# VH-VL binders against Putative pre-16S rRNA nuclease, part 9

Target 1, 151 residues: Putative pre-16S rRNA nuclease, of Pelagibacter ubique (q4flq5)
Amino acid sequence: MITIEDFKIKHTNKVRFIGLDLGSKRIGVSICDERQSIATPFKTINKTNTNELIDELKIIIKDNNIGGIIVGNPVNMDGSLGRSAQSVNDVASNISKSIDLPVILWDERLSTVGAFNLSSLLDVNVSKRVKTIDQNAAAFILQGAIDFLNN
Key: E = the ipSAE of ESMFold2; O = the ipSAE of OpenDDE; V2 = 0.75 times the mean of E and O plus 0.25 times the DockQ between their complexes.

## First folded at step 3 (VH-VL; framework fv_ustekinumab)

Design u3c (from u3 with heavy chain T100Y; at its last look DockQ between E and O 0.50; V2 from the best seeds 0.00; counts 0 for: pae E 10.1 > 2)
Fold by ESMFold2, look of step 3:
Structure u3c (fold): chain C 151 residues (1-151), chain A 121 residues (1-121), chain B 107 residues (1-107)
Amino acid sequence: as target 1 above (151 residues)
Amino acid sequence: EVQLVQSGAEVKKPGESLKISCKGSGYSFTDYWLGWVRQMPGKGLDWIGIIYPGDSETRYSPSFQGQVTMSVDKSITTAYLQWNSLKASDTAMYYCARQYEDILTGYFDYWGQGTLVTVSS
Amino acid sequence: DIQMTQSPSSLSASVGDRVTITCRASQDISSWLAWYQQKPEKAPKSLIYAASTLQSGVPSRFSGSGSGTDFTLTISSLQPEDFATYYCQQYNSYPRTFGQGTKLEIK
């Protein structure tokens, strides 16, 4: 894996990115356009095996001109990693070992002005909704990252 | 602090029913899978299965499918392991354990103290 | 099901020794392997996850390595409190499976 800051320096154009929300039961996938301006919901993966996830991702990558993978990284406001963030790091590392594309952890606190409020909501209200509509959460993650890269 | 507190030791006869419990505290009970593990006397660890307290979804080892029932009462943050008719071969220590948040990457990070179940005439 | 095979099944060692325990998976499990320590009459305790990441509070004399099918737990300088049974567990696939255990005894 690389940092979002390193990726911003090395940023490639004219490819799409996918965003991943690594939920406890389902994995949300989003995709952006080749101008990297708008993220939209794309797919939900109900796989629970890392190798099956990687196989699904390889198909998506081949079919959609994907040049980077953005994985949501929930971080506590004090900068420490929460329990969800540890699980996300473990899966993202495995994806990075297996797929020959940049894999970037996106700190969900770095999205638009409302990022802090969203992080608070994820533990109570929004995180439960995110688990049931995973594609929308993945789109939010990807949108935050591409907004950062383009601004 | 995350705690898993299990019900006390049980001495039963073959054919009796039993329901043992595991009460979770110090964490969001409905957001983590909870697992059960059997350890027969002098033997290793056997994975029984996991249950998601948020919706009661279960996954069982094939060896235990139909042999035990996992359930949860989320209003009191308690999980259960249940037998309709005990056999002598059910004599073992039974542990509950919390699976780290994500079923994709789950290992057991916190364990209960165990419940010894003894089944003999 | 993925079978996990530990070697050796038991081992005698002295305080200060370097100890290695191996775990082999019947299929590629990437790095999705945990190690647990269990002392007599106690619940298991998590030591290592993701093959090589030490759990918080675990002494640095413990280390894990490996990926794919072959994994190793190492204790670099054995201490009196390390005499226990050690289990590996894969968490790549369901059902989760444990190795049969390695009992580490004092000489």
Scores: ipSAE 0.006, ipTM 0.599, lowest interface PAE 10.1, mean pLDDT 81
Fold by OpenDDE, look of step 3:
Structure u3c (fold): chain C 151 residues (1-151), chain A 121 residues (1-121), chain B 107 residues (1-107)
Amino acid sequence: as target 1 above (151 residues)
Amino acid sequence: EVQLVQSGAEVKKPGESLKISCKGSGYSFTDYWLGWVRQMPGKGLDWIGIIYPGDSETRYSPSFQGQVTMSVDKSITTAYLQWNSLKASDTAMYYCARQYEDILTGYFDYWGQGTLVTVSS
Amino acid sequence: DIQMTQSPSSLSASVGDRVTITCRASQDISSWLAWYQQKPEKAPKSLIYAASTLQSGVPSRFSGSGSGTDFTLTISSLQPEDFATYYCQQYNSYPRTFGQGTKLEIK
């Protein structure tokens, strides 16, 4: 794994990124364009373990010529770690070990949107949750990261 | 404080139906998977399955698929485990347990006190 | 299904002893391993998750280690209240599966 700051310094070539919002129930997936200008929702993954997730990611990466993986890092605005911070780190680490691409944990605090995150989206009526919510969260995460890289 | 309170002990005969309950409190009931675990007398723990109260999505162990049914009533933050036709082999302690919020998975961080189900002719 | 095998099935120890219980998975489960403690006629209690993270409120004499297929629960200095049955559980794959348990008895 590599920090977004280090990646910005070490990698100058534009590559397509995949963005991951690792949730407790589903994984939101987003992909950006080749120019790293726009992140768009891609799909939601309902895998049962990390290995299945990795297998799915390998397919997506190959099919879409992905050159990096952005993973949302659940850090609170006050700097404290979210409840899933360790799990996110573990999953990201496993992804990094299994997929030969840069894996970056993205701190959402670095985005200009502030406190907008998956939790905000999920605070909406749980019974009316749309599958695309996770995808939107993933797109937001990825958009924040690529905006950071472009500035 | 997170609490899971289960219904009382049951004494049933083979062929009878049964529905036991587990009421959650002290946390957002709809945001955590809730699981059921069987423990036969003097034996270990058997994972039955989990249910997500938010949308009632279920995941059963193949060994219990079709043998039991998990359900929830969100309005009263209660989960249920039911049998349509009990067997003597269903005699066991049944625990409900909250699955900690993790990435697509989790362990059971809080447990109910258990419901003893005795099935005998 | 992933089989979890604990060793030993039972052991006797004295207060103050260092105790080690092992759990082996039939396949790689990464660090998705939990340990539970169950006392007679009581519900299981969470001790450790993610193989090595102590549950809140659990004494520091408990520790977990391992990854992949081999895991260990260690009690550095056994206390009277630690005599119980311990279970490991994998939550890497469905169905979730428990070890057969290790009964820790007083010598």
Scores: ipSAE 0.084, ipTM 0.726, lowest interface PAE 2.2, mean pLDDT 89
ESMFold2 (binder alone), look of step 3: mean pLDDT 93; pTM 0.945

Design u3d (from u3 with heavy chain T105I; at its last look DockQ between E and O 0.48; V2 from the best seeds 0.00; counts 0 for: pae E 7.5 > 2)
Fold by ESMFold2, look of step 3:
Order: sequence, then C-alpha cells, then structure tokens
Structure u3d (fold): chain C 151 residues (1-151), chain A 121 residues (1-121), chain B 107 residues (1-107)
Amino acid sequence: as target 1 above (151 residues)
Amino acid sequence: EVQLVQSGAEVKKPGESLKISCKGSGYSFTDYWLGWVRQMPGKGLDWIGIIYPGDSETRYSPSFQGQVTMSVDKSITTAYLQWNSLKASDTAMYYCARQTEDILIGYFDYWGQGTLVTVSS
Amino acid sequence: DIQMTQSPSSLSASVGDRVTITCRASQDISSWLAWYQQKPEKAPKSLIYAASTLQSGVPSRFSGSGSGTDFTLTISSLQPEDFATYYCQQYNSYPRTFGQGTKLEIK
C-alpha cells in the first residue's frame, strides 16, 4: 500500500479508480470515470470469502480499466464503535499483495490538510448515510479521495 | 462495556424442544454478527454458525445445518439457539460470542458465560 | 472446510518456562488466525488476532507468529495464571474452524 500523498505525486493516468467500503455485512464498490471527476455506486459484494473478493476485483479491474483502489476507513458518526484501523489495513494489505495496483487508505487520519477539507464534507455524508446501502458509502469514500487528488 | 448474558442451565429429555438465549448490551447489537459455539464435555470448541441481527442472515457450519436454528429479536437485543428435538449427543456447553464487524475477517472478541445443556433419559 | 491441527494436544511446563504451541491449517489462510485462552469452567478469551496482534490487556509475554499454513503461539516466562487450554481459530473462510486445543498444565 501507498499513501494518498504518494499516489497524488504519481497520478497522471487516464484510468478509473474503484472505492471499497468494508462494511459490517457487505462490501460496497464504487467506480469513477476516466477523468477521475465523479464517483458512482457500482456493486455490492455479498460473498464471505477473501479469495472471491480478490477474484471479483480482478474482473472489475480488467473490464473497467482500473488503475487504483481506494479503501475507506469507516468513521461512525452515530456514536457506535467502528472497526479497528488494523483490520482495514490487513484486508487492504492482502489486496495489495494479490493485485498489482496502488491501494490507498482514505480517512481523515491520512493528513491534516487533506483531512480538514474532506472531513467537513465526509462528516455530513457519514451522518446521513444508511449502513445497509454499502455501494453508496463506497461512492462517498471514492468521491472524497478523487476530490482531494484533483484539488 | 460489551456484555453477552446467556440463559441458565437446562436439563432435558431426548425428544424435547429447547430455546436458549444470549442478550447483548453495551454495543450496537445490529452492527455485529453474533456466533454460537458448542463445547462437548471434556472436548474442544465447535463453530456452530453466525447470525446478523440487522436482517437475520445466517451462516451455519455444515455439521450443524438443519440440526439447530439461530434467530434474533433485535428489539430486545437477544439472540437464540433452538432445537426442535434434542438428542443425548446435544449435551454440551453452548457459548454465544460477538464477531468483530468485518464479515470477511471477523473473529470473536467477546464471549457469553455459557449455557450448560444436559440431555439425558 | 479448513482443518486446523494443534500440536501438542497437551503440555506440562513449569513457571518461568518458555512454551510454544503450533497450529497448522489444511490450506493457506494468510494471516487470518486468532488464538483464544480458556481456563477451567470459564468462557474462552480472545488473546491474539491477525496471527500476531495482541488483544488489548493481554500481557506482552504472549506472542503469535506465522502466515499461510503454519502458526505459533509463544508464552515466554510462563506465569501461574497461564495454565489453561489454548485454541486457534481460522477466520479466512466460512465455516470458521477451531483447532482441537492444547492443554497447558503445571509440571
């Protein structure tokens, strides 16, 4: 895995990104356009096997010209306890070892400058999101990251 | 503080039905999978399955599929394990446990105290 | 289903000893392995997750290592409260499966 700052330095490609929300029951997947301007909901993965997650991601990557993967750190604004950062890092690391593309964690903990602007927008979205609609959450994650990259 | 409190010990005859409970508190009950584990006397741990209280979706071990039923009542933050017809081989300690939030890589972080079920003639 | 095999099944050791317990998976489970401690008449307690990460409040004399199929739980200078049964569990795939347990007794 690389930092979003490192990815920003390397970012010149005309490729699409996917965003992942590693939710409680389901995995939300979002995708952006080739200009990295707009993120949209794409799929919800209901499978419980890490190998099938990786296989599904490989299909999506091949079919959609994907050049990077953004993994969100969930932030609960309703007062409930979220998953540990270690759990998210472990899954992202496994993806990174299996797929030869940049894998970036996106959270307000990544940097103060980027987190300030995006945390204001993300806090509003997180407060209104419904936890059972994982692909919408993945779209908010990806949109935050591509807005940072294009800023 | 996260707590899982199970119903008391049960003594039953073969052929009887039984429903034991596990009440969760101190966390968002609908956001975590809840699992059941069997421990036969003097033996190790057997994974029975997990249930998601938010929508009652279940995953069973093949060894237990069709042998027990997991259910929840999310309005009282309580999960259940149920037998329609007990066998003597069902004699065991039964634990409930909370799985961490990630369905792919969740493990059990908190355990109930156990419910001893004894099935004898 | 992924079979988990622990070794040894039981072990006798003295306070201060270094103890090693192994767990072998029937197929590659990456690092998705947890260790639990169970004392007599008590529920299991989570010790280690992700093969090597200590759960909060677990003494530093406990450590875990391994990836793929071979995993190890190590207790350095053994303490009186460490005499218990230890279980590994894979959480790579469903159904989850436990090792058969390793009973650690006082010598």
Scores: ipSAE 0.022, ipTM 0.639, lowest interface PAE 7.5, mean pLDDT 81
Fold by OpenDDE, look of step 3:
Structure u3d (fold): chain C 151 residues (1-151), chain A 121 residues (1-121), chain B 107 residues (1-107)
Amino acid sequence: as target 1 above (151 residues)
Amino acid sequence: EVQLVQSGAEVKKPGESLKISCKGSGYSFTDYWLGWVRQMPGKGLDWIGIIYPGDSETRYSPSFQGQVTMSVDKSITTAYLQWNSLKASDTAMYYCARQTEDILIGYFDYWGQGTLVTVSS
Amino acid sequence: DIQMTQSPSSLSASVGDRVTITCRASQDISSWLAWYQQKPEKAPKSLIYAASTLQSGVPSRFSGSGSGTDFTLTISSLQPEDFATYYCQQYNSYPRTFGQGTKLEIK
């Protein structure tokens, strides 16, 4: 894994990224264009096995010429660890070991004010939101990261 | 403080129905999977399954599929495990346990005190 | 299903001893392994997750290692309160599965 700051310094060539929102139940997936301008919701993965997740990611990566993986890192606005912070790191680490691409943990505080994170989107009172909500969360994560890289 | 409090011991006869409970507190009940584990007398731990209180999605072990039913009442932050027809072989300690939020990374970090179920004629 | 096999099933040790318990998975489970401690008439307690990460509040004398199929729980210096049964559990695949347990008794 590599930090977004280090990646910005070391990588000058623009590649397409995949963005991942590792939720409690589902995994939101987004993809950006080759110019790293716009992140678009791609799909929601319902895998419950890390190996199967990785296998599916490999397919997506190959089919879409992905050159990097952005993973949302849930951190509270006050700097405290958000939901499943350790889990996210563990999964991201596992992905990094299995897929030969840079894997970047993106601090979600830098992309949103908390209004568009998974916890806010998957409100307990609105548990039956559109299935694409997870994809949107992933898109916001990725958009934040690529905006950072473009600045 | 995260707590899981289970209902009291049960003494039942074969063929009877049973529903035991597990009340969660000290955390967002709907955001964490909740699991059930069986421990037969003097034996090890058997993973029964997990349920997501937020939408009641369930995942059963094949060994327990159709044998028990998991449910929740999120309004009172309580999970249930029920049998329609108990067997003597159902005699065991039953634990509820909180699973970490991530469905991919699911170990049990907090446990209830257990409910002893005794089924005998 | 992934079968988890612990070794030994039981062992006796003395206070101060270094104790090692192993857990083997029937297939690669990466690092998705947890260790639990259970004392008589008590619920299990989480000790380690992700193969080597100590749960909050767990003494540093406990450690976990391994990846893939072979895992180890180590107690560097056994304390009186450590005599219990220990279980490993994989959470790489469904259904989740436990090892058969290792009973650690006082010699």
Scores: ipSAE 0.159, ipTM 0.754, lowest interface PAE 2.8, mean pLDDT 89
ESMFold2 (binder alone), look of step 3: mean pLDDT 94; pTM 0.949

Design u3e (from u3 with heavy chain I103W; at its last look DockQ between E and O 0.59; V2 from the best seeds 0.00; counts 0 for: pae E 7.5 > 2)
Fold by OpenDDE, look of step 3:
Structure u3e (fold): chain C 151 residues (1-151), chain A 121 residues (1-121), chain B 107 residues (1-107)
Amino acid sequence: as target 1 above (151 residues)
Amino acid sequence: EVQLVQSGAEVKKPGESLKISCKGSGYSFTDYWLGWVRQMPGKGLDWIGIIYPGDSETRYSPSFQGQVTMSVDKSITTAYLQWNSLKASDTAMYYCARQTEDWLTGYFDYWGQGTLVTVSS
Amino acid sequence: DIQMTQSPSSLSASVGDRVTITCRASQDISSWLAWYQQKPEKAPKSLIYAASTLQSGVPSRFSGSGSGTDFTLTISSLQPEDFATYYCQQYNSYPRTFGQGTKLEIK
């Protein structure tokens, strides 16, 4: 794994990223364009184990020519841990060990809330929320990361 | 402080129905999976399944699928485990436990005190 | 299902002893292995997760190691309060499964 800051220094070539929201319920997946301009929701992964997750990620990575993995780091604005940071770190570590791509933990506190209102998505139909919120969260995470890299 | 408080001991006869409860407090009840574990007398731990209180999604062990039903009432942060028709073999201690915030890699970090269920004719 | 096999099923030891319990998974579970301690007539207590991370509040004399299929729980210097039954649990796959337990008794 590598920090976003170190990655920014070491990697100058634009590559497509996959963004992961390792939520408590499901895993949201997003992908950005090759210019690292826009992150879009891709899918929600409902695998039952880490190995299956990794296998599916490998397919997505291959099919979409992904060159890096951004994983959301669940840290609250006050510095407290919103979700199991250790779990996220462990999963990210496992991904890093299994997939030969840079894996970056992204601090969500660094994301700007200006263009993406996650809370507004929570007001949508509950049944649809479950399926889409994770994807949107992943897109938000990835967008934050690529915006950071572009600035 | 995270706490899981379970209902009291039950003494039942075969064929009777039963619903035991587990009340969570000290944390966001709807954001964590909650699991049930069986422990027969003098035996080890058996994973029954987990339920997500936020939307009541469930995952059962194949061994317990159709044998028990997990449910929740999130308005009172309470989870339930129920039998429609008890068997003597259901005699055991039943624990509820909170699973950490990862449905892929969650372990049980907090446990209820257990509910003893005795089924005998 | 993934079978978890603990060894030994029981052992006797003295205060101050170094104790090692092993847990073997029937297939690769990465590091998704937890250890629990259960005392008589009490609920299990979380000791270790992710194979080697101590749960908050657990004494440092406890340690876990291993990955893949073979795991160990070690108590560096056994204390009187450590006599209990220990369980490993995999949480790599569903259904989750426990080892059969290891009863640690006082010699």
Scores: ipSAE 0.132, ipTM 0.750, lowest interface PAE 3.0, mean pLDDT 89
Fold by ESMFold2, look of step 3:
Structure u3e (fold): chain C 151 residues (1-151), chain A 121 residues (1-121), chain B 107 residues (1-107)
Amino acid sequence: as target 1 above (151 residues)
Amino acid sequence: EVQLVQSGAEVKKPGESLKISCKGSGYSFTDYWLGWVRQMPGKGLDWIGIIYPGDSETRYSPSFQGQVTMSVDKSITTAYLQWNSLKASDTAMYYCARQTEDWLTGYFDYWGQGTLVTVSS
Amino acid sequence: DIQMTQSPSSLSASVGDRVTITCRASQDISSWLAWYQQKPEKAPKSLIYAASTLQSGVPSRFSGSGSGTDFTLTISSLQPEDFATYYCQQYNSYPRTFGQGTKLEIK
């Protein structure tokens, strides 16, 4: 894995990023456009192990010209790592070893700006909707990261 | 303070039905998978399966599929393990356990005290 | 299903001994392994996760190591409260599977 600063592909017109939410039920996947400006919910992955997850990611990467992977990092508001964050780091490390693309952990606390930017047409309980649909959580994660990269 | 409190011991005869319970408290009940584990007398631990209280989705071990039913009532933060027709071989201690938030790489971090089920003539 | 095989099935040791328990998976499980401790008539307790990370409140005399298929649990200096049965569990795949257990007794 690499830092967000090391992730320098922001002017690539022919490659997209995916965002992953490794949430408590299913894996949410989002994708951005080739201009890397807007993140969109893409699909939900329900696999029985990490190898099956990686196999499906490889298909998505090939089919959609993916040049980087953003993984949400659910850090507690006080900056400490909860047990869920530890599991996310382990899965992200396995992805990074198995897939030859940049893998970045994105601090989900920083996606608050992205959530409000995407929520101008949504009600006040966006957080509840995100819990319900893992693809939407993945989109907020990816949007936060690409907004930061363009800053 | 995460707690899982299970219903009391049961003594049953073969062919009878049974539903045992596991009440969760001290955490967001709908955000964590909850699992069931069997331990036959003097034996090790058998993974039965997990249920997601948020939408009642289940995953069973193949050994237990069709043998037992997991369910939840999220309004009272309670999970259930249920048999329609008990067998003597169902005699065991049954534990509920909370899985960490990630279903893909989750393990059991908190356990209930167990419910002893005895099935004999 | 992934089979988990523990060795030994039982073992006698004295207070102060260094104890090693092994767990072998039937296929590569990376580091997705947990260890549980169970005392008689009690529920299991989570001890180690991710093969080597101690749960909060677990004494530092416990350690875990390994990846892939071969894993160990080590108690560096056995204490009276450590006499229990120890189980490994893989959480790489569903269904989850446990090792058959290792009973650690007072010698």
Scores: ipSAE 0.029, ipTM 0.653, lowest interface PAE 7.5, mean pLDDT 82
ESMFold2 (binder alone), look of step 3: mean pLDDT 93; pTM 0.946

## First folded at step 4 (VH-VL)

Design s12 (from u3 with heavy chain G54D R59T, light chain A50K; framework fv_ustekinumab)
Fold by ESMFold2-Fast, scan of step 4:
Structure s12 (fold): chain C 151 residues (1-151), chain A 121 residues (1-121), chain B 107 residues (1-107)
Amino acid sequence: as target 1 above (151 residues)
Amino acid sequence: EVQLVQSGAEVKKPGESLKISCKGSGYSFTDYWLGWVRQMPGKGLDWIGIIYPDDSETTYSPSFQGQVTMSVDKSITTAYLQWNSLKASDTAMYYCARQTEDILTGYFDYWGQGTLVTVSS
Amino acid sequence: DIQMTQSPSSLSASVGDRVTITCRASQDISSWLAWYQQKPEKAPKSLIYKASTLQSGVPSRFSGSGSGTDFTLTISSLQPEDFATYYCQQYNSYPRTFGQGTKLEIK
């Protein structure tokens, strides 16, 4: 893995990035355009172990000309690392070892997460709502990172 | 306090059906996978599978796929393991256990006391 | 499936001894290994996860080490309550698999 600052210096401008919102069962996936200007929801991966996640990521990378992976890191507001942040670091490290692309942890505090409002989008179908939340969270993570990289 | 309480011992004959239970308390039941582990008398631990209580998604060990069924009733925070037709080889202690919520990496952090199932002709 | 092999299958030791139990995975599991203690006629208890992290409430005489395929559980100064069967378990891949167990007996 590398820092977002190192990635800003060295990243390729002609490729897409993916964003990941890691959950224990559901992983939200987002993708940006080749200009790295707009992040969009892409899919939800319902994998139960790291090897299955890595296999699915390899397919996405091959099919979509991906040049980097941005992983949301839920660092505590005071900057300390909680239990969930340690788990995210462990998974991101395993992805980095198995996939030959830059893997970057993005501190969610640096994005406009507070603007992400789901109350007006409540649905009676809980399963569909959960999938939408995961994908949208991944898109906000990726958007924050690419906004940083472009400035 | 996290607690998993299992149903009592069972004595059955081959061909009979059986459903044993595991009741969770002291935590958010729908936020954790629940697993089942078999231990034959004097033997080690065999992983059966896990179920996610919120949507009943299951992952079975290939050795147990089609041999047993895992299910849950969220309204009473209870998981079940069931057999349609018991065999003598099903004689074992059966444990339920909670799998940690940690991202994509789950070991069992809390265990039920076990249910002894004896199947003899 | 990933096969987990423990060594030795049993050992005898005295109170105060340093004991070592090993666990080998048939393929790389990184650090995704847990250790469990099972006393006679009781359910297993979690001791260690992520190869080396002690579960809350577990005495400091227990330690774990290793990564990849080779792992070790060490008890630095054996106590009477430590006589039990110990199991390793990988949680890198489904299905999860356990080692066959190591029975720690009074010498």
Scores: ipSAE 0.007, ipTM 0.593, lowest interface PAE 8.7, mean pLDDT 81

Design s19 (from u3 with heavy chain Q99H I103V, light chain A50H; framework fv_ustekinumab)
Fold by ESMFold2-Fast, scan of step 4:
Structure s19 (fold): chain C 151 residues (1-151), chain A 121 residues (1-121), chain B 107 residues (1-107)
Amino acid sequence: as target 1 above (151 residues)
Amino acid sequence: EVQLVQSGAEVKKPGESLKISCKGSGYSFTDYWLGWVRQMPGKGLDWIGIIYPGDSETRYSPSFQGQVTMSVDKSITTAYLQWNSLKASDTAMYYCARHTEDVLTGYFDYWGQGTLVTVSS
Amino acid sequence: DIQMTQSPSSLSASVGDRVTITCRASQDISSWLAWYQQKPEKAPKSLIYHASTLQSGVPSRFSGSGSGTDFTLTISSLQPEDFATYYCQQYNSYPRTFGQGTKLEIK
């Protein structure tokens, strides 16, 4: 894995990125255009282990000319890493080891999705609402990242 | 805060049906998988399976598939484990436990107190 | 199914001893391993997850290490309340599987 700041310096133009929102049962997937200007919901993956997720990601990458993977990272408001943030880091690390593309953690505090995810760490009722927007959450994560990269 | 409370001990005869329960509180019941574990007297832990209360999706261990049925009632935040016809070999302590919120990491973080099921004794 | 094998099956120790319990997976499970403690007549309690991360409230004398197929649980200075059965569990693949347990008994 690399930092978003390092990726901003090194990334290739005219490829797509995917965004991932890692949920308890479902994984939201988003994709952007080749100009990296707009993120859209793509699909939801209902996989139960990291190996199945990686296999599905390899298919998406092959079919869609993907040049990077952006993973939403739910960080506590005070900047500390919670258990969910640690598990996201572990999954992202495994993706990075198995897929030959840049894998970047995006701090969701810098986007609308980050505000919702931080709220869900504090309030169980809020986390239920975030789950209903799996694909849209992934799109908001990816949009925040590409806005940063284009800045 | 998080608590899983199981139903009381059961004494049954072979061939009888049984349904035991596990009531969750202190967390969002529909957002976490819930699992069942068997422990036969003097033996170790056997993973039975897990159920997602939000849509009742189940994942059984192959050795328990068809032997028991897991279900949930979301309105009372309760999960169930059911047998249609008990055998003496079903005599065991049965635990319910919450899987972590992320299905990809999937270990048990909170456990119920257990329900002792005795068949034919 | 991934088979988990613990060694030893039982161990006798004295208060103050350093105790090590081993767990081996039949396949690579990365760091997706948890350790549980079960005291007599009680439900299991989570001790460690992700091979080496302590659960909140677990004393620092407990530690976990390892990755891939070989894992260890260490108790650096055994206390009276630590006499229990310890189980490892992999959560890399379904079905989840437990080791057979290691019973830690007073010497």
Scores: ipSAE 0.015, ipTM 0.607, lowest interface PAE 7.0, mean pLDDT 81

Design s20 (from u3 with heavy chain Q99L T100S T105S; framework fv_ustekinumab)
Fold by ESMFold2-Fast, scan of step 4:
Structure s20 (fold): chain C 151 residues (1-151), chain A 121 residues (1-121), chain B 107 residues (1-107)
Amino acid sequence: as target 1 above (151 residues)
Amino acid sequence: EVQLVQSGAEVKKPGESLKISCKGSGYSFTDYWLGWVRQMPGKGLDWIGIIYPGDSETRYSPSFQGQVTMSVDKSITTAYLQWNSLKASDTAMYYCARLSEDILSGYFDYWGQGTLVTVSS
Amino acid sequence: DIQMTQSPSSLSASVGDRVTITCRASQDISSWLAWYQQKPEKAPKSLIYAASTLQSGVPSRFSGSGSGTDFTLTISSLQPEDFATYYCQQYNSYPRTFGQGTKLEIK
């Protein structure tokens, strides 16, 4: 793993990045454009184990010209965690060992993220609502990181 | 609390279609993957595949791809395993099982009682 | 596909014995291994996951160990209700695969 400051110096400009939200029951995945201008929701991966996550990421990387992975730190503004910092570091470390790309932890408190209210998705299947929330959180994480890299 | 209840035993002839069921209760049905496992008479366990009830995403074992279809009806919290044309080699006990959500696992934590399918002429 | 091989295929033991069952993976699966118990004419039950973590409600006489390719299930003091077939299962990669089973019989 590397810092975002180190990545800003060394990264290439013609690849996409993946954003990961590990703070929920499901893993939200986002992807940006090759100009690193806009992050969009991509998919949701149900948690099984780290090796299954790594296998799914390898497929996305192969299909989408990915040059880096941004992993959100699921720390709330009050310092509370949905997952321990240790768990996030362990997953990010395992990704870094298994995938030959930069893996960066991003403090999501540095992103401009509004509160997401589940009730905003009234009349939608609960499973689809949860997947949408996970994907949007991952997109907000990735958008914050690429905004930092572009400035 | 968590229960998976499967449909009753079936006796069929080769070439017939069949759909067996697995009804979940005591948990949020759409939040857990559900799998199917085959056990041929006197033999071990064979992993068929898993389905996510919330959106019907499936993952099949290569050896079962195209042989069976997994589906769900979330309105009645029920999963299905279906054959368009049965073969004698489909004779087996079929189990449904819930996949654990724990991030440190990916194993089956609760199992249905099984459905015996017999295909003979 | 990852091949799972159990040893022995069958074992005879007496109540009170320490019993050891082994499972070997054809490639590295880290700790992503579960153990199941199946009694005659019944569905399997989960015993252990992540190689060594007991499922809630499973007696402490059961334990699991190992990582990589070699794994062991141990019953420290066999009870009458423990006579069953035991299966290991890897969940490192798709498709998930089971061992062929080890039948634990009364001596």
Scores: ipSAE 0.006, ipTM 0.538, lowest interface PAE 9.6, mean pLDDT 80

